VHH binders against q96fz2. Designs and how they scored, part 220

Target 1, 269 residues: q96fz2
Amino acid sequence: CGRTSCHLPRDVLTRACAYQDRRGQQRLPEWRDPDKYCPSYNKSPQSNSPVLLSRLHFEKDADSSERIIAPMRWGLVPSWFKESDPSKLQFNTTNCRSDTVMEKRSFKVPLGKGRRCVVLADGFYEWQRCQGTNQRQPYFIYFPQIKTEKSGSIGAADSPENWEKVWDNWRLLTMAGIFDCWEPPEGGDVLYSYTIITVDSCKGLSDIHHRMPAILDGEEAVSKWLDFGEVSTQEALKLIHPTENITFHAVSSVVNNSRNNTPECLAPV

## First folded at step 12 (VHH)

Design U84 (framework vhh_8pnl_2)
Fold by ESMFold2-Fast, scan of step 12:
Structure U84 (fold): chain B 269 residues (1-269), chain A 122 residues (1-122)
Amino acid sequence: as target 1 above (269 residues)
Amino acid sequence: QGQLVESGGGLVQPGGSLRLSCADAGSTFSDYDMGWYRQAPGKERELVARIYIGGTTKYADFVKGRFTISRDNAKSTLYLQMNSLKPEDTAMYYCAKPYRWSGSYSTPFDYWGQGTRVTVSA
C-alpha cells in the first residue's frame, strides 16, 4: 500500500471517527496538531496522514480506550535513528510485512511499547499489471458503502448528487499501523511517523495486487488494536489478516502522478 | 456577517482587467475545494473556475486563457484574476464552497455570499 485518498474536511473526518469508550460513553477523538492535517485525494509516503491512537500514549493515567486523532508522517522513522535528517534513512518503512514484523528491529521495538495506531483513509490505490503492456491500471479500493438513493432534482446529474450523499456517510478505511517517536539529536519537535502493516491479498483483490493493508473491520477490531493498556501485542496481532469485506473500481491514470490532487483521482472510469 | 465575502468588482472597458477576492471567515477554508460562479442578467448561474485543495485548477471553456484562479490558505482568501474582459463577462460573480464533498468534478457548490458585480462596457 503506497498511495491513499483522505480528502474529507477535518470536521467531517472527526465525526466519521465517532466511537464509544469502555464505559459506553459516546465520544469524538481529540485532535493533536490539527493544523498539520492536509486533505488530499492522492497521498504518498512522507506526507502526513491522520491516525487514531490511545490517549494513554500522551497521558500517563489516561483511560487507554479513549482516542486521539493526530497527523503522522507516512514512513516510520525508528526511535534509535541517530542522524539529524530522517529523509536519510536508508530503508523503506512505508509498509511492514505481517509475517516479519516481530523479526525486524524497526517494527518490533515500537510494537513492544504498544505503539499501535489505526491509519485512516477514504481508501487506497493499487496498480494492476496489464498483460501485453507495461502500463498498469489503477484501482481505488475501499470498504463497501451504504447504497445512496437517486436524486429527484431537476437539472442535477445522478452521479454528482449520489457521490455527494456517499461522502456524508462514508465509512473510512481503517488500517492497522505501527508508529514510533523520533527525537532529533540536535533538539526540536518529536517526529511521529507510522508504517502500514501488510498481509497477503484476499481472493477479491488477488487479480489487482498480491498484497493488501491489514484492514481492521469494525469497531471491535479497531478498539482492540488501539487499546495497548488492556490488549497485549500477542492478542493484537491476531487481528492482522486479510479481509474479503472490500470493494473497488478502476480509476483514471491521473492518479499516477502524486502531484495530481483532484476528485478525478478516485472517480470511476 | 456572512461566511464568504466577495470584493473587487467594478466597471471596466473591454480588454480591461479586474481582480476579485473572496474572504472566508470560517476555519475550514484550506479543507475545501473552492470556486467562482457567475450569473449574467437573464441567465442561469454557471461555473467559471474551480481550485482543488491540492492547487489543481479547472476553467470553463469561455474563460480559459483569460482568467486565473488562485488561493492563499494562510489568509483564507480566494482570488480570480480576470484579463482581456469582454462584454459577455458582465455578471454577478459569486465565491462558492461545496456544502458536501462528493469526489466528482460536477459536485454542486453552495453560494454563501452576496456576490460582486462586474460590468464590462465600452
Scores: ipSAE 0.000, ipTM 0.297, lowest interface PAE 15.4, mean pLDDT 83

Design U85 (framework vhh_8pnl_2)
Fold by ESMFold2-Fast, scan of step 12:
Structure U85 (fold): chain B 269 residues (1-269), chain A 122 residues (1-122)
Amino acid sequence: as target 1 above (269 residues)
Amino acid sequence: QGQLVESGGGLVQPGGSLRLSCADAGSTFSDYDMGWYRQAPGKERELVARIYIGGTTKYADFVKGRFTISRDNAKSTLYLQMNSLKPEDTAMYYCAKPYRWSDSSGTPFDYWGQGTRVTVSA
């Protein structure tokens, strides 16, 4: 996964993340650095994206089931990185393989510190290779959506005007991530950055791409992944596996250029 | 950047052994997965063995049980111990350091050494 859409206005995104804490109290996540959130239909690595993480990461003695929402840089900068400029990382930390996460120091160390987060998106994009040509077909991949007061999910056959109205009740894609905190050697603000864990693609996506993000399907999985105060690394990693509860539709080549940031990027074609 | 220097190749008879070494002059050796690839005359390069930062190893089926990959982070050196060599192992052997840790398109290697030649013949 190397391209997402996360275009909801901040207030709509916040309401979409309503949750229940361990005590059963209904809550909205509290923002950190909300002014760094930049909605876009076409988010690439090195840009900031919103993630959920446990409040306990920021407040001593906080309830670990309470959630913060914060923009973080996509592309994990390890805490041990010694250069002054994060863009000079010589390797790509956009994704992290689930099968080798405990073998790579860049990921094993923050994971051991409980630095688990849930990466939020409208959905993600993948490019299908087509035989006999250099062209690739892009697809937008997302959770099945439920139409309000209807029994059916919103599908690829829906008209363009229906897509404008669907965002009020959009079910956000929730991907398992690992984050780290990097302190610039020459001083300055701590950089929070993340990687998306990847798994083998499910059967439904195998014709599009051989890998997919580790999707946390449902509130129980999301809460266990975030709650590093109660859920060990070993138990949390049991949540990391392919899922079939996903849908997709082909989109136009407009999305290919990461500078294009319009609804056309995810509209069905 | 990344200057990888392979050594240890040579001519051996079938059943013989060789130990290849790859020295990384860069300061990031311990932060990367490392691998050995080979290219036989007229063929494309293929993965022989990979070793992860934590020491876990993966081998191509055609070398399992015969080759052993290892690393020495203190010396910034990668090794390939090759036993029970066969004529089919004749190739130029390359040390590789991955640029990308991402696997959305796999884990390609962007840094290659100049190679060391292994010839297995009577």
Scores: ipSAE 0.000, ipTM 0.129, lowest interface PAE 15.2, mean pLDDT 82

Design U86 (framework vhh_8pnl_2)
Fold by ESMFold2-Fast, scan of step 12:
Structure U86 (fold): chain B 269 residues (1-269), chain A 123 residues (1-123)
Amino acid sequence: as target 1 above (269 residues)
Amino acid sequence: QGQLVESGGGLVQPGGSLRLSCADAGSTFSDYDMGWYRQAPGKERELVARIYIGGTTKYADFVKGRFTISRDNAKSTLYLQMNSLKPEDTAMYYCAKPYRWGTSGYTDAFDIWGQGTRVTVSA
């Protein structure tokens, strides 16, 4: 998973993240650094994406079931990284394989600190290798969306005008992430950065790409992944597996260039 | 949520120019795709121009080459530069924060509309 869309305005995104805490109280996540959120139809590694994480990471004695939403840099910078420029990190931390997560120091250490987050997106993009050609077909991959009286079902056969209405009650993709906190040696703000955990593709996606992000399907899974105060690393890792509850459609090559940031990036072709 | 306030309309002769402004008092301006719509007497509202959060613009065919949409995120202000105005451009011009692309209809639950500014093109 190397490219996402997260284009909802901050107020719409916040409402899409409504949740219940441990006591059953309906809540909206509280923002940290909301001014760093940049909605985009075409987000690449090193850009910021909104993530959910437990309030307990920021406040001692906070209820671990309460959620913060914060923009974090995509591409985990380990807390022990000693160079002044994060781009000098020699290995790719955009994704973290589920099968080796407990073997890699960069991921094992933040997991031991409970640094689990849920990465939010409208969906993600993958490029299918086409037989007999070097050209790749991009696809937008996302949770199945409910029908509405105005928009109907979304899909490749729907008119562009029907797609104007699909953001009503859009179900955000919720991907399992690990984050870390890095203090620049020269001083300045702590950098929060994350990686997306990846698993083998489900059968439905196997023709598009061999790997997929670890998707947390539903509020129970999201709550358990975030709640590091009550859910151990071992229990949380049981949530990491392929899911079949996913859909997709082909999109235009416009998305190929990360400088292109328009709704044409995710519109069905 | 912000309130949108349009300004810059007026009476102008054919071939003249006007610059419309739309100020958003809210904190979410930079998060929204922005658009200009117009409504002539007895007609439905129609999309004139749209600017996406990434800076890409879209224009109705009847204004291409004559109108330019732009935004200043630091000032939370949307602009429409109108050149070579024609009598057919006479309408109320509305600023909108439609977060859906290509929206050409009236109010939506997620669209924020301004009060409008009146443009009259007459000799």
Scores: ipSAE 0.030, ipTM 0.512, lowest interface PAE 8.1, mean pLDDT 84

Design U87 (framework vhh_8pnl_2)
Fold by ESMFold2-Fast, scan of step 12:
Formats: sequence, C-alpha cells, structure tokens
Structure U87 (fold): chain B 269 residues (1-269), chain A 122 residues (1-122)
Amino acid sequence: as target 1 above (269 residues)
Amino acid sequence: QGQLVESGGGLVQPGGSLRLSCADAGSTFSDYDMGWYRQAPGKERELVARIYIGGTTKYADFVKGRFTISRDNAKSTLYLQMNSLKPEDTAMYYCAAPYRWGSTLPSEYDYWGQGTRVTVSA
C-alpha cells in the first residue's frame, strides 16, 4: 500500500470515527493538530494522513481506551535518526512487512513502546500487472459499504445529493500502523510519522497484487490494536493477518499522477 | 530484571559536580529511550534530560550547558554528569524508561527507579 484516498471533510471524518470507550461511553476522537489534516483523493507517502492512537500516548493518567485523531507523516522516521532532514532517510518506511516487523529495529523499537496506530482512509489503490503487457490497471479497494434504500453504488450516475449521502455513512478503511516520534537535532516540533503494516493478499485481491495492508476489521480489532495500556505487543500482533472482507473496482489512469486530486480518481471506469 | 537502580547522589557545595548512574539489569537496554527526571519536595516530577537509542539528546532549559546525559549500552548504564550545581538542583533524581520491551501494560508504562538524592548546600 503506497496510495490512499482520504477526502472526507474534518467534521465528517470525525463522526465516521465515533467509538465506545472501555466504560461504554460514546465518544468522538479528540483532534491534535487538526489544521495539518489535508483531505485528498490521492494521498502519497511523505504527505500527512489521519491516524487514531490512544490518548495514553499524550497523557500519563489517561484511559488507554480513549482515542486521539492526529495527522502524521506517511513514512516512519525512527526516533534514533540523526540527520536534520527526515527526507534524507536512506530506506523506505512506507510499509512494514508483518513477517519481519520484530527483526527490523526501525519498527521493533516503537512497537515495543506501544506506538500502535490505526491509519484511516476511504480506501487504498493498487496497480494490477496485466498479463503479456507492461501496462498496469489501477483499482480502488475499500470495505463493503452498507447501501441506503435509494443510494446507488459508488459508481452510480446519481444526483449530487445521493453522493453526499454515501459519504455521510461511509465506513472508513482501518489499517494497522506503527508510529514513531522524532525530535529534530537542531530543535523544533516533534515529528510524528507512521508506517502501514502489510500482509500477504487475501484470495479476493490476489489477482490485483500479492500484498495488502493489515486491515483491522471491526471495532473489537481496532480497540485491541490501539489499547497499548491493556493489550501487549504479542497479543496485538495476533490481529495482523489478511482479511477477505474487502471489495474493489477498476478506476481510470487519472489516479496514476499523485498530483491529480479529484473524485475521478476513485470513480469506476 | 529490567529494574532501574540509581546511584551517585550526595551532598555537594554550590558550583560542585556529581555523576549519577542508572543501572538496568535488563538485556534490552539498547532498545529504549532513557531519561533523567527530578522531583523536589512538594513539586511535580520534571524532565531533566533524555537520550534516544541513536544517541540524540534533549535537555531542560534549566540544566542546558551544565548537565550531560550519556549511555553505555554494553554496561546497560545511563549517566548524568552534573556540573556547576546550584541549590535549586536539590531534588530526588530518577531514571526512567518509557516502556519495557514487549510490554505495554499500564503498570509498566513508567519505569521509575528508587531515586538518588542530590543536595546542593554550603
């Protein structure tokens, strides 16, 4: 996973993340740095994307089941990185393989500190290699959506009002991530950055790409991944596996250029 | 075990120096960011200095230029070299590791040793 869509306005995104804490209280996640959230149909590595993480990361006595939502840089910068410019990091940390996460210092250390997050997206994009050609077909991949009585599919040529209704009740894709905190040696704000954990593709996606993000399907999985105060690293890693509860459709080549940021990026061809 | 043990505190005159040590019996010392905190009577614990696994350091403004944090991963020991000590530096000094490797339980979130007392007076 190297490209996502996360276009919902901040208020709609916040409501889509409504959750229940350990005490059964209904809550919305509290924002940190909300002004750094930039909605886009075509998010690439090194841009900021919204993630959920436990409030306990910021407040020592906080209930670990309470959630913060914060924009973080896509592409994990390890806390030990000694250069002044994070863009000079020698290796790619956009994704982290589940099978080697405990072997790579860049991921093992923050994971041991409980720095687990849930990466939010409308869905993600993958490019299918076509047999006998070097051309690739892009697909938009997302959770199955519950259709309202009169709403069509995401590709239906309905009125603008019907499209607005689809997004109001959109089920966000929830991907397992690891984040770290880097302090610039010359001073300045702490940089929060993340990587998306990847697993082998499920049967349904195997014809599109051989890898997929580790998707946390449902509130139980999301809660356990985030709650580093009650769920150990070993227990949390049991949540990391392929899922079949996913759907997709082919999209136009407009999405290929990460500078294109329009609804056409995720519309069915 | 991964228990932290501080030492090196004592009574010293203003302008004097002390070197604090924090020994970690755990085999994963090199995997943790480490820090020194202090607490004067009736006050909250406050960060004095922090050192990251890669060697990057951060200091509180009130000790910058006077204190130096360092680590020896081979000895699993954290140090705080304190120079030009002032009466205001009088406090109990604590060594802390934010998390134990492989554990995220709240009871292990803050690793605090027993502390070592530093008194700066004539």
Scores: ipSAE 0.000, ipTM 0.199, lowest interface PAE 14.8, mean pLDDT 81

Design U88 (framework vhh_8pnl_2)
Fold by ESMFold2-Fast, scan of step 12:
Structure U88 (fold): chain B 269 residues (1-269), chain A 121 residues (1-121)
Amino acid sequence: as target 1 above (269 residues)
Amino acid sequence: QGQLVESGGGLVQPGGSLRLSCADAGSTFSDYDMGWYRQAPGKERELVARIYIGGTTKYADFVKGRFTISRDNAKSTLYLQMNSLKPEDTAMYYCAAPFRWSDRTSEYDYWGQGTRVTVSA
């Protein structure tokens, strides 16, 4: 996973992340650095995306089941990185393979610190190889959505204009991530950056791409992944596996250029 | 990667108190869940108390209300405050930081040498 959509306005995104804490109290996640959130239909690595993480990362003695939402840089910069410019990192940390996560120091160290996050998106994009051609067909991949009176049916059969009505009750894609904190050696603000854990694709996606993000399907999985105060690394890693609970439709080549940021990027063709 | 060094054990009468310390000479103390474990002669090693990254604590039922686990990341030191000690608390006490991601004590690769606690009248 190298491209996502996360276009909801901040207030809509916040309400879409409503949750219950350990005591059953209804809550909205509290923002850190909300001004760094930039909605887009076409987010690439190095851009900022919103993630959920436990309040306990920021406040000693906080209830570890309470959630913060914060924009983080896509592309993990390890805490031990010694250069002054994080763009000079020699290796790609956009994704982290589930099978080697405990073998790679860049991921093992922050994971050991409980630096687990849930990466939020409307959905993600993948490009299908077509036989006998160099052209690839892009697909938008997302959770199945609940049918409502407002949206009618969702999917490839719907006209593009009907998609605008689905966002009020959109179920955000929740992907397992690992983050780290990097302090510039010459001073300045701490950089928070993340990677998305990847797994082998499920049967439903195998014809589109051989890998998929590790998706946390439902509030129980999301809560356990985030709650580093109560859930050990070993228990959390049991949540990392392929899921079949996804859907997709073909989209226009407009999405190919990461500079294009319009609803056409995710509209069915 | 450093070594864990336990201290603070000794002989105490029932109802007494001891404070155990575990110093980590390495620089990775704050990166791991830490715990206190104990082993009596001829018995399996068992969890006494665990402190997770961020400070959440878990206790075995047989020590709840009597023992308190804490950590000082700046000093790379783990503590166990033991109150109302009983003869059945007699054991070698070990601190551990899992080198690998595992909750199984048999899979911990980073054990200390232990400190002996004897509770005897």
Scores: ipSAE 0.000, ipTM 0.148, lowest interface PAE 16.9, mean pLDDT 82

Design U89 (framework vhh_8pnl_2)
Fold by ESMFold2-Fast, scan of step 12:
Structure U89 (fold): chain B 269 residues (1-269), chain A 122 residues (1-122)
Amino acid sequence: as target 1 above (269 residues)
Amino acid sequence: QGQLVESGGGLVQPGGSLRLSCADAGSTFSDYDMGWYRQAPGKERELVARIYIGGTTKYADFVKGRFTISRDNAKSTLYLQMNSLKPEDTAMYYCAAGPYRWTSTPSEYDYWGQGTRVTVSA
């Protein structure tokens, strides 16, 4: 997972993240640095994406089940990085393999500190290798969405579906991430950055790509991943596995250029 | 990779208090769930209390309300405050840390202390 869509306006995104805390109280996540959120149909590494994380990371006595939403840089910069420019990091930290997460210092250390986050997206893109050609076919991959039925409609095909109408009730993709905090050596603001944990593809995606993000399917999984105050690293890692609860459709090559930021990037072809 | 070192055990009268400490010379103390176990003569080691890296605590029913586990990550030290001690609390107390695996099975842990003896007697 090297490209995502996260285009919802801030208020719509916030409502899509409504949740219950440990006491059963309905809540919306509280924003940090909301002005850094930049909606896009075509987000690449090094851009900022919204993530959910536990309020306990910011407030020492907070209820660990309460959630913050914050934009973080995609591409984890380890806390130990000693150069002044994080773009000069010599290795790719866009993704973190689940099978080596406990062996690599860049990921093991923040994971041990409970620095788990949930990366939010409309969905993600993958490029399928086609036999006999150098061209790749892009696909948009996302959670199955609840169909909105009109009064009296018993068929799905009485009129063409308009993707614009589904965004108000869109179920966001929730991917397991690890984040870290880096302090510039010369001073300045702390940089929060994340990586997406990846697993082997499920059967349904195996013809498109051999790897997939670790998707947290449902509020119980999301809650356990975020709640580092109650859920140990060992227990949280049990949530990291392939899922079959995913769907996709082919999209146009417009998405190939990360500078293209239009609805055409995710529209079915 | 260093050995955990427990201290603070001793002889105390019923109703008394003791504070156990567990010092870790290692650099990764803050990365692990930590716990206190105890073993009375002729019995298996049992979990007394644990503290997650995020600070959440869990207690065995037999010590709930009497014991408090805490950690100081800056000092790489784990504590167990033991109040209202009873004769049945008499045991060797062990500090344990493991690499992201919380279990009562001793072989699953990276670090164990040598233990500190607590005796509660008139």
Scores: ipSAE 0.000, ipTM 0.152, lowest interface PAE 17.9, mean pLDDT 82

Design U9 (framework vhh_8pnl_2)
Fold by ESMFold2-Fast, scan of step 12:
Structure U9 (fold): chain B 269 residues (1-269), chain A 120 residues (1-120)
Amino acid sequence: as target 1 above (269 residues)
Amino acid sequence: QGQLVESGGGLVQPGGSLRLSCADAGSTFSDYDMGWYRQAPGKERELVARIYIGGTTKYADFVKGRFTISRDNAKSTLYLQMNSLKPEDTAMYYCAKPYRWSGSESFDYWGQGTRVTVSA
């Protein structure tokens, strides 16, 4: 829950986020601060990642079912934070436990303001503890992918060329997030930052790790999580639960170093 | 960190050949996919060729069959063998770690590059 891949070029990422508004009109999300999007096979906390959020957060009379895509800092900085440097925040807000989200001020306050977002990734990485050693085996974890009739499954034994071709129709992982807006005390641009909500791991993933991100499986769940104009906090939180619709494969230790940013990070071993 | 130094450029006649090299003084060369980009006078920078960690290669349509990209991980060196050079190949050549999208602003490159001039 602390490392993702989000490497798609901006135009490919945008097309992968095609959706229908409440009226049934086909749309692409509109970008905010597109120049801050930095694609990477190896995204860590404090870097920027793309998130979806309702247009209503930016325009008073907007249709709450319309979507904006914006890069946000991973690691929520609460609106009440009074120091000048957000890196000085003493507690880790990379993840937010689903069972305590309404007890923690840092998360309860933005939730009350409808500040729900969907965090986008190719997939995420987790490290499995290997018995009898201090070594951990990394895995790339992602939605099951749609195949062409001839392409077969995504996974082990795929060539590098085959992996490159699948990205044109890749189903992005959609994780439930909470964001907040922080205004620097000395002035400057508003900082948008987010946390990923976490849940107990599903049965299929329990041998790899005990926790997983809260995954929003399908457009109905994504739409309800984003639509703070029509869906209350209480109703939205019903979408937060473990998901079995997930797959994975082992990857090389290249991913361990967050500075490594190559396709080898997610290629099957 | 990988500091890359391009070399091997020069003046050549149409139909001639050149071999470009890109040397990495660092120790991380083998961890990266590598590419060659070029920028012709008055034009945008463009991808010429890409080589993946596993040795798979891809080429721009305008150089297919004429250029060959290769790497030597033991020497931390990237190469571009250019054959059947044309005046339109005249450009500054950069070695870089490419991104998935084409375009001048969506890639990294190192150093001053090496200039290739193909006289008419």
Scores: ipSAE 0.000, ipTM 0.100, lowest interface PAE 20.9, mean pLDDT 82

